# Ledger of designs, part 459: VH-VL binders against q0aze0

Target 1, 268 residues: q0aze0
Amino acid sequence: MKIILVNNRFKENTEKKAQEIAGQLSALNVEVIIDNGLDEPYAGTVDFIMVLGGDGTMLRAARRYGQRAIPVLGVNMGTVGFLSNIEINELAEYLPLILREEYSLEARMMLEVAVFQQQSLLTRVFCLNELLLRSNSPRMLSFALEISGQKLEPYRGDGLIVSTTTGSTAYSLSAGGPIADPQLDAFIVTPVASHIINKRPLVVSPEREISLHLLEEREAIIGIDGQIKMDFGAENRVLIKRAPHPLLMVNLKAKPFFTSIDRSLQRQ
Key: E = the ipSAE of ESMFold2; O = the ipSAE of OpenDDE; V2 = 0.75 times the mean of E and O plus 0.25 times the DockQ between their complexes.

## First folded at step 22 (VH-VL)

Design RA14 (framework fv_bermekimab; at its last look DockQ between E and O 0.96; V2 from the best seeds 0.85)
Fold by ESMFold2, look of step 22:
Structure RA14 (fold): chain C 268 residues (1-268), chain A 123 residues (1-123), chain B 107 residues (1-107)
Amino acid sequence: as target 1 above (268 residues)
Amino acid sequence: QVQLVESGGGVVQPGRSLRLSCTASGFTFSSFNVHWVRQAPGKGLEWVAAISYEGSNTYYAESVKGRFTISRDNSKNILFLQMDSLRLEDTAVYYCAKDRIYYSKAFYGMDVWGQGTLVTFSS
Amino acid sequence: DIQMTQSPSSVSASVGDRVTITCRASQGIKSWLAWYQQKPGKAPKLLIYAASFLQKGVPSRFSGSGSGSDFTLTISSLQPEDFATYYCQQDNYRPLTFGGGTKVEHK
């Protein structure tokens, strides 16, 4: 059995815990690769991914490994969020079930994001929560939103969020978007503005293709899961589709989404 | 140096066929939707047809549907208009034009035009 | 099909005049309207896209406004090279449709 332990090396307790857990697993003849964010993603075959930390660490794991159809377990290390399943102090209790593969999986839709400059692809990334387009100056953006070849009235404001249902409780919520059941597959398109514009959030089919471009030269930014940032101008476009594969989240311990909403949101 | 050059116009008899070509240079042809637009002598502009950048979607004005076929060869950077069952009402200068936005399923304005090629008739 | 009605069909003007051309759509087209300039014997030239955004290389004396069904093109101070025919075109719906044109001519 080969697993990846994903941690954040800038959180002192997660790195020490990752090494301790790796030692315990090695003693059980489990091959362990530690991914602390510094190296390229491990390219070889693995059976399981264990994420030690909060929602941010899970987001990085999802971007790196989410398209590989590998079970991913979130292990909380103090900060309660939406993407952890068990607590670190419970790991010993659940480890036999992990090794025997006695758990269920919950599929979570991801975005496939392609950013172009002129006609050349700059990058293609996958994300779990959202893409953010926002102004990088005091001036508003004017931009076009196209959904499967259908042009909406041009947007004017600070920006736009294209989110998964999992991302509905992240930046989309802060911008006025709805909380969505993460068992649904959908895009949530939420305007970002300090103005009151008669543009409401949209919930659209995951089969749609979404694209954005600026209608005039402005300084703008594309953000991915709040963790990747790139400049965006009038010669850029971004194309967004449902990713080919969902993130497969491991469910060992019941974590009812609706009864925990208020508690989990206090940590955003 | 973005350029579109039409060819294939000429004098033809009604009911016959003609094939127009438009050669593109100075841009990534396969990234853009492209159009045919015509203008009868002394008259206004009439949109005729368009084809998506990948070539899978075609669109026609009602006046030409069933008689004209738009196509593209992305490997040679050429746009075509096959014009069958020609009528006197098809007399026009035919322009090819490039949409301004790449990799789109919609149209956002035609920012580059060719010089046009004239189609006329003899008795 | 969306009918685009331009007014006036022609206008006589002098260099320095402010010229306004209107375009009405038979149904709402949001802000998805383009303006083109055409001189005799030449291909059209894109001036304005998405109702109000100026194409690169077009002088700032040209401006566009409107949304929904009613749109205007304004030339703030007519220059000798602006005597031409102007066309609006909607690109919200397929088939794309042009207005009938407005000829701006020297009086």
Scores: ipSAE 0.750, ipTM 0.904, lowest interface PAE 1.2, mean pLDDT 91
Fold by OpenDDE, look of step 22:
Structure RA14 (fold): chain C 268 residues (1-268), chain A 123 residues (1-123), chain B 107 residues (1-107)
Amino acid sequence: as target 1 above (268 residues)
Amino acid sequence: QVQLVESGGGVVQPGRSLRLSCTASGFTFSSFNVHWVRQAPGKGLEWVAAISYEGSNTYYAESVKGRFTISRDNSKNILFLQMDSLRLEDTAVYYCAKDRIYYSKAFYGMDVWGQGTLVTFSS
Amino acid sequence: DIQMTQSPSSVSASVGDRVTITCRASQGIKSWLAWYQQKPGKAPKLLIYAASFLQKGVPSRFSGSGSGSDFTLTISSLQPEDFATYYCQQDNYRPLTFGGGTKVEHK
């Protein structure tokens, strides 16, 4: 068995714990690779990914490895979030199950985000939560939203979020988007506007494609999962569709989403 | 320089066929939806047909449906309009034009036009 | 099909005049209306797209407004080179349809 431990190099506690866990796994004849985000993602084949930290670390792990159809376990290290399954102090208890591959998987839809410039592909990214288009100035953006070839009314506002159902409890929620069942595959299109109240969030089939482009030359920013930032202008377009592969999240412990959502939201 | 150049127009007899061509240069032709628009002498503009950037979808005005065929060769940067069963009312200058936005399944205005090619009929 | 009605069909104006052309759609087309300028013997030129956005290179004296069914093209101060025929065009629905045109001619 080969396992990647994903942690955050800027968090000493996660790094130390990663080393400790690596030692434990090695003693059990498990090959371990530690990914603290410093280097490029490990290119070799692995059997399991263990994410040590919070939601941010999970999002990074999902972007780096989510397309490979590898089981991903979130191990929370004292943070509040939606993406961890067990606590770090529970790892020892569940480790035998992991090694025996006695766990269930929950498929979480990811976004495939393609950013273009002058008809050329700049980047293609898979992400678990959302794409954000926002103004880089106090001025509102004017942009076109297209869904499966259907043109909506040109949007004027601070920005727009296209989120997965997983991401519905992230930035989309803060912007007034609906809370979605993470077991449902759908896009959530949430307007970001400080002064416009008449725009409602859209729940869109994962079979559809979403495109965004600016209608005027303004400075904007594309954000992905709150971690990647790109400049976005009139010559750029973003195309969003369902990723071909979902993130396979490991369920070792039952985590009732709807019964715990109120508690989680109160802490945000 | 972004450019479209139409060719193939001329004098034709009613009921005959004619094939128009439009050659694109200065931009990635295969990335844009393209259109044919015609204008009868002394009259306004009339949309005729469009084809998606991939060539997989075609759209026609009712006035030409079943008679005209729009096609494209992205490898050669050429747009075609095959006109069959031509009628006197088809007399016009025929323009090819590109859509403003690349890689779109919708239309967003035509920002580049050719000079047009004239189709007329012999008396 | 969407019918586009332009008014007036012609307008006589002088250099420096404010010229207003209207376009009405038979049904709502959101903001997906374009304005074109055409001079005799020339191909149309895109002026405005999405009802109110100025195409690159077009002088700022041109402006577009409106949404839904009623749209307006305004030339704030007519210049000698602006004498031409103007067309509105909707692209919210297929088939695409043009207005009948408005000829701006010398007074």
Scores: ipSAE 0.887, ipTM 0.943, lowest interface PAE 0.6, mean pLDDT 95
ESMFold2 (binder alone), look of step 22: mean pLDDT 93; pTM 0.954

Design RA15 (framework fv_bermekimab; at its last look DockQ between E and O 0.92; V2 from the best seeds 0.82)
Fold by ESMFold2, look of step 22:
Structure RA15 (fold): chain C 268 residues (1-268), chain A 123 residues (1-123), chain B 107 residues (1-107)
Amino acid sequence: as target 1 above (268 residues)
Amino acid sequence: QVQLVESGGGVVQPGRSLRLSCTASGFTFSSFHVHWVRQAPGKGLEWVAAISYEGSNKYYAESVKGRFTISRDNSKNILFLQMDSLRLEDTAVYYCAKDRIYYSKAFYGMDVWGQGTLVTFSS
Amino acid sequence: DIQMTQSPSSVSASVGDRVTITCRASQGIKSWLAWYQQKPGKAPKLLIYAASFLQSGVPSRFSGSGSGSDFTLTISSLQPEDFATYYCQQDNYRPLTFGGGTKVEHK
C-alpha cells in the first residue's frame, strides 16, 4: 500500500507530525511519500492521499492530485475548516478502516482552467474552490462573460469569481454569492464590486463552458484557489469547464455541513 | 501582417454555381470564427454566413439558406463559400472577415476584412 | 431576425463639425453592437465594438454609447478622412444584422 502524506513545510507542527505518521505507517509495512510542497508532485501510483492541515493544504493537494482518482482524506490539525473529515488525534482510531479501505467517498466538482495568450495555450490548471479575475490597479475592469456561447451584458467592476459549490463558502461568499450544498455540481458566478447594478450571482449547470476576456487594456490578474496568481491582459482569454474528474474526498466520520456552517465560516 | 484575400468571383449565369475562396495569413486561422459579408452595388452591408473556428457550427442568413454552403480547411488556412442556385439578387461584392476573439463560441465583431471579390451575372 | 434601423441615412457636414449617428435595434441586444466605417471602393473597417470600446488604431475622436436598443456613434471633430459611410451591426443574436448605413458627406 502506498500513501502520500501532504503537509505544509511552513508549519513546523505539520512537518513533525508527518514524519511521526510516516514512521507509524512504515511500521505497518505501508510505503509513504511525503509531499511538503518543495518537490514536483509524486508521479507514481499511490492508493491514498492524507492531507495534514487546513483547507489551504487540501486545496494544494487537490490541484496536484485531484485528477488521479485517488481517495483524499483531510486531517484537521487545529482549526476547523470545510475540507477536513477527522481530527489528528483521531487518526490512530480510524487507521484500521483506512488500511482496509473501509470508507465512503464524496465527490467534489473541480474546475478545469485554461488560459490563453494570442491563440496559444499558456497554462491549464485544476482547482477546487475558484478562479478569480480581478483588477491589479485602482481602475475597474471591463470584461465579457460567455456561458456556452451566450454573451451576457458586459461586466464593469473589480472582477468576477467562478467557483465550484465547494468554493461557495470561500471568496464567492465574501463577494455576495450563495452558500451552496457541496454535494451539488454547479458553477457559481459572482461579480466583485460590480458597477452594473443588475449583475447578480449566477448558478450555472456544470455542463456549461465559461469564458472571460477583457474589453479594454487593463492590468488584471487571475487567482486560482487564492494560491496561484498570473497576469491577465487584453491579449488573454480564460476558458473554464468542469474538470474531467472530481476530487474524491474520504468520509470516515459524519460531518453535517448545514448544522456546522456558522462555526466553519469563522475561517473565512 | 494579418491578411485575408478573396478569390473566385466573376461573371456567372443565373441558376449556376460559384465557389469563393478566402486565403488567410498572418494569424492562427483555426482559432477564429470567420464570416462572409456581401454588398450589392450601391447598397449596404449584408451578413451572409459564418463558420466556427473548428468548423462544426455553420450559420446562414435566411436569404441564402439552402443555397449557400460555408466551409473551411484549417490545414490550408482557407475559407470557402459554395454558392448554388444563384439568383440575380446575389449580385454583390463578397468579403471574408475574421472575428476578433479566438476560441470563442460567440461573435464579437469583425476586425479584419478582405478586399472583396465581385460576383455578377450575364444573360 | 433583429432589424437594425440607422438614422439619418445621410449627413452633410464640414470639417470640424460634431457628427452624431444613431442606431436602433428591434429588440434588446445588450451592449453587443459594433460600428464600421467604409470608404468608397474599400472594405469596411471596425471602429467600435461592444457599443463603446474603441478598436485599436482608431482615432479617439470616434466614440460610441448606448445599450439595450438605442446606440450612438459620435465623431467629435470631423476630419477630411472621415467622409465615409458608417454601419452599425449587432452581434448578440444569430444571424448577425447590419443597419442600413449613414453616409457622411462633404457639405
Scores: ipSAE 0.688, ipTM 0.878, lowest interface PAE 1.7, mean pLDDT 91
Fold by OpenDDE, look of step 22:
Structure RA15 (fold): chain C 268 residues (1-268), chain A 123 residues (1-123), chain B 107 residues (1-107)
Amino acid sequence: as target 1 above (268 residues)
Amino acid sequence: QVQLVESGGGVVQPGRSLRLSCTASGFTFSSFHVHWVRQAPGKGLEWVAAISYEGSNKYYAESVKGRFTISRDNSKNILFLQMDSLRLEDTAVYYCAKDRIYYSKAFYGMDVWGQGTLVTFSS
Amino acid sequence: DIQMTQSPSSVSASVGDRVTITCRASQGIKSWLAWYQQKPGKAPKLLIYAASFLQSGVPSRFSGSGSGSDFTLTISSLQPEDFATYYCQQDNYRPLTFGGGTKVEHK
């Protein structure tokens, strides 16, 4: 068995713990690769990914490895979040199950985000939570939203979020989007405005494609999962569709999503 | 420089066929929807047909449906309009035009036009 | 099909005048209306797209407004080069349809 441990190099506690766990796994004849985000994603084949940290670390792991159909386990290290399954102090208890591959998987839809510039593909990214388009100035954006070839009324506002159902409890929620069942595949399109926009969030079929482009030359940015930032202008376009592969999240422990919503939201 | 150049117009007899061409240069032709728009002498503009950037979707005005065929060769940057069963009412300057937005599934206006090619009929 | 009613069909104006052209759609087309300028013997030129956005290179004296069914093209101060025929065009529905045109002539 080969396992990738994903941690955050900027958090010493996660790094130290990753080393410790690596040692434990090695003693059990498990090959371990530690990914602290410093280097490129490990290109070799692996059997399991263990994410040590919070939601941010999971999002990074998902972007780096999510398309490889590898089981991904979130191990929380004392933070509040939605993407961890077990606590770090529970790892020892569940480790035998991991090694025996005795766990269930939950498929989480990811976004495929393609950013174009002058008809050329600038970048293609798979992400677990959301794409954000927002103004880079105090001025509102004017942009076109197209869903499966259908042109909506031009948007005027601070920006727009296209989120997965997983991401519905992230930035989309703060912007007034609905809370969605993570087991449901759907896009959530949530307007972002400093002023009241008389537009409601949209829940869109994952079979549809979403495109965004500016209607005027303005300074804008796109954000992906709150971690990737890119400049976005009139010559750019974003195409969003369902990623071809979902993130396979490991369920070792039952986690009741809806009963935990109130608790989680109170902490946000 | 972004440019469209129409050709193939001329004098034709009713019931005959004519094939118009539009050659694109200065931009990635295969990334844009393209249109045919015609204008009868002394009259307004009339949309005739459009083809998606991939060439997979074709759209026609009712007035030409079943008689005209729009096609494109992205490898050669050429747009075509095959006009069959031509009628006197088809007399017009025919313009090709590109859509504003690349890789779209909708239309967003025509920002570049050719000079047009005239189709007329002999008595 | 969406019918585009453009008015007036012609307007006589002088240099410096404010000129207003209206276009009405038979049904709501959101903001997906374009305005074109055409001079005799020339191809149309895109002026405004999405009802109110100025195409690159077009003078700021041109402006578009409206949404839904009623749209307006305004030339704030008519210049000698602005004498031409103007067309509105909707692209919210297929088939695409143009207005009948408005000829701006010398007074």
Scores: ipSAE 0.886, ipTM 0.943, lowest interface PAE 0.6, mean pLDDT 95
ESMFold2 (binder alone), look of step 22: mean pLDDT 93; pTM 0.951

Design RA16 (framework fv_bermekimab; at its last look DockQ between E and O 0.93; V2 from the best seeds 0.85)
Fold by OpenDDE, look of step 22:
Structure RA16 (fold): chain C 268 residues (1-268), chain A 123 residues (1-123), chain B 107 residues (1-107)
Amino acid sequence: as target 1 above (268 residues)
Amino acid sequence: QVQLVESGGGVVQPGRSLRLSCTASGFTFSSFGVHWVRQAPGKGLEWVAAISYEGSNKYYAESVKGRFTISRDNSKNILFLQMDSLRLEDTAVYYCAKDRIYYSKAFYGMDVWGQGTLVTFSS
Amino acid sequence: DIQMTQSPSSVSASVGDRVTITCRASQGIKSWLAWYQQKPGKAPKLLIYAASFLQSGVPSRFSGSGSGSDFTLTISSLQPEDFATYYCQQDNYRPLTFGGGTKVEHK
């Protein structure tokens, strides 16, 4: 068995724990690779990914490895979030199950985000939570939202979020988006400070394609999962589709989503 | 320089066929939807047909549906309009035009036009 | 099909005048309305897209407004080169449809 431990190099406690766990796994004849985000993603084949930290670390892990159909386990290290399944102090208890591959998987839809400039592809990213388009100035953006070739009313506002159902409890929620069942595949399109005060979020089929482009020369920014940022102008377009592969999240411990929503949201 | 150049117009008899071409240069032709728009002498503009950037979707005005066929060869940067069963009412200057936005299945205005090719009928 | 009605069909004006052309759609077309300028013997030129956005290179004396069914093109101060025929076009629905045109001519 080969396992990648994903941690955050900027958090010493996660590094230390990663080393400790690596030692434990090695003693059990498990090959371990530690990914603290410093280097490029490991290109070799692996059997399991263990994410040590919070939601942010999971999002990074998902972007780096989510396309490879590898089981990903979130191990919380004292943070509040939605993407961890077990606590770090529970790892020893569940480790035998992991090694025997006695766990269930929950498929989480990811976004495929393609950013273009003058008909050329700048980047293609798979992400677990959301794509954000926002103004880079105090002025509102004017942009076109297209869904499967259908044009909506030109949008005026600070920005727009296209989120997965997993991401519905992230930035989309703060912007007034609905809370979605993470077992449901859908896009959530949430306006950010729309000029139209009653602009409502859209729940869109994952079979559809979403595109955004500016209608005027303005400085904007694209954000992905709150971690990737890039400039976005009138010459750019972003195309969003359902990723061809979902993130396979390991479910070792039952974690009822809806019964924990109030508790989790109160802590945010 | 972004440019569209129409060709193939001329004098034709009613009921005959004619094939118009539009050659694109100066931009990535395959990335844009393109249109045919015609204008009868002394009259206004009339949208005729459009084709998506991939060529998979074609749209026609009711006045030409069943008689005209729009197509494109992205490898050669050429747009075509096959006009069959031509009628006197089809007399016009025919323009090709590109859509503003690339990689879209919707239309957002025509920002580049050719100079047009004239289709007339023999008396 | 969406019918586009332009008004007036013609307007006589002088250099420096404010000229307003209206376009009404038979149905709501959101803001997906374009304005074109055409001079005799020439191809149309895109002026405004999405009802109110100025195409690159078009002088700022041109402006568009409106949404839904009623739209306006305004030339704040008519210049000699602005004498032409103007067309509105909706692209919210297929088939795409043009207005009947408005000829701006010398008074």
Scores: ipSAE 0.882, ipTM 0.941, lowest interface PAE 0.6, mean pLDDT 95
Fold by ESMFold2, look of step 22:
Structure RA16 (fold): chain C 268 residues (1-268), chain A 123 residues (1-123), chain B 107 residues (1-107)
Amino acid sequence: as target 1 above (268 residues)
Amino acid sequence: QVQLVESGGGVVQPGRSLRLSCTASGFTFSSFGVHWVRQAPGKGLEWVAAISYEGSNKYYAESVKGRFTISRDNSKNILFLQMDSLRLEDTAVYYCAKDRIYYSKAFYGMDVWGQGTLVTFSS
Amino acid sequence: DIQMTQSPSSVSASVGDRVTITCRASQGIKSWLAWYQQKPGKAPKLLIYAASFLQSGVPSRFSGSGSGSDFTLTISSLQPEDFATYYCQQDNYRPLTFGGGTKVEHK
């Protein structure tokens, strides 16, 4: 059995714990690859991915490995998030089930995002939460949103978020989007500080293709999962569709989604 | 530099058809939607048909549906209009035009035009 | 199909005049309206897209406004090269449709 342990090298607790867990797994004849973010993603075949840390580390793992249809387990290291399933001190209790592959999987839709400069592809990335288009200057943006070849009224404002249902509790929520059940497949399209009062968030079929471009030159940014940023101008377009594969999240311990959102709402 | 050149116009008699071609150069033809627009002598512009950049979506004015067929060959940078069952009202200069936005199946304005080719129906 | 009605059908004007042309859609087309200029014997030229955005290379004396069903093209100070016919065209719905045109002629 071969697994990847994903951690964040800038968090010493996770690095030391990853080494400790790797030793334990090796003693059980499990081959372990550590991905602390420094190296390129491991290219070989693996059976399981274990993420040590919070939601940010899970987002990186999803971008690196989510299209490989490999089970991914989130292990919380102290800060409770939306994407962890078990606590680090519970790992020993659940390890036999992991090794026997006795767990359920929850599929989480991902976005496929292609960003172009003129007709040239700059990047193609897969993300779990959202794409953000936002102004990078005091001026508002004027931009076109196209959904499956259908044009909406031009947007004018600070930007737009296209998120998955998993991403509905991230930036989309702060911008006024709905909280969505992550078991649903959908795009959630949320305006950011729109000057058009009738621009409401949209919930859109995952079968749609979404594109964005500026109607006039402005300094803008595309952000992906809050972790990748790139400049965006009038010669750019971004195309968004459902990624070919969902993230396969391991469920070992029941974590009722709706209970955890009460805590989030209380802090607003 | 960016250029569209129409060809294939002429006088058409009843019972015959005509195929217009539009050859593109100076830009990546396969990235853009393209249109046919016509103008009868002394009259205004009339949109005729358009085709998406991949060739998968084709749209027609009501006046030509079922009679005209738009198509493209992206390997040769050519747009076509097959014109069957021609009528007197089809007499016009036919322009091809490029849409301004790449990799879109919607249309956002025609930013490059050919000089047109004349089609005359002779009853 | 969306019918586009331009008014007036012609305008007599002098160099320096402000010229306004109105375009009305038979139903709402959002802001998805383009304006074209055509001189005799020439292909049309795109001036404005999405109601109000100038195409590259178009002089700033041209401006567009409107949303929904009512749109205006304005030439703030007519120049000799602006004597031409102007067409609006909606691109919100398929089939796309042009207005009937407005000919701007010198007095």
Scores: ipSAE 0.764, ipTM 0.906, lowest interface PAE 1.1, mean pLDDT 91
ESMFold2 (binder alone), look of step 22: mean pLDDT 93; pTM 0.953

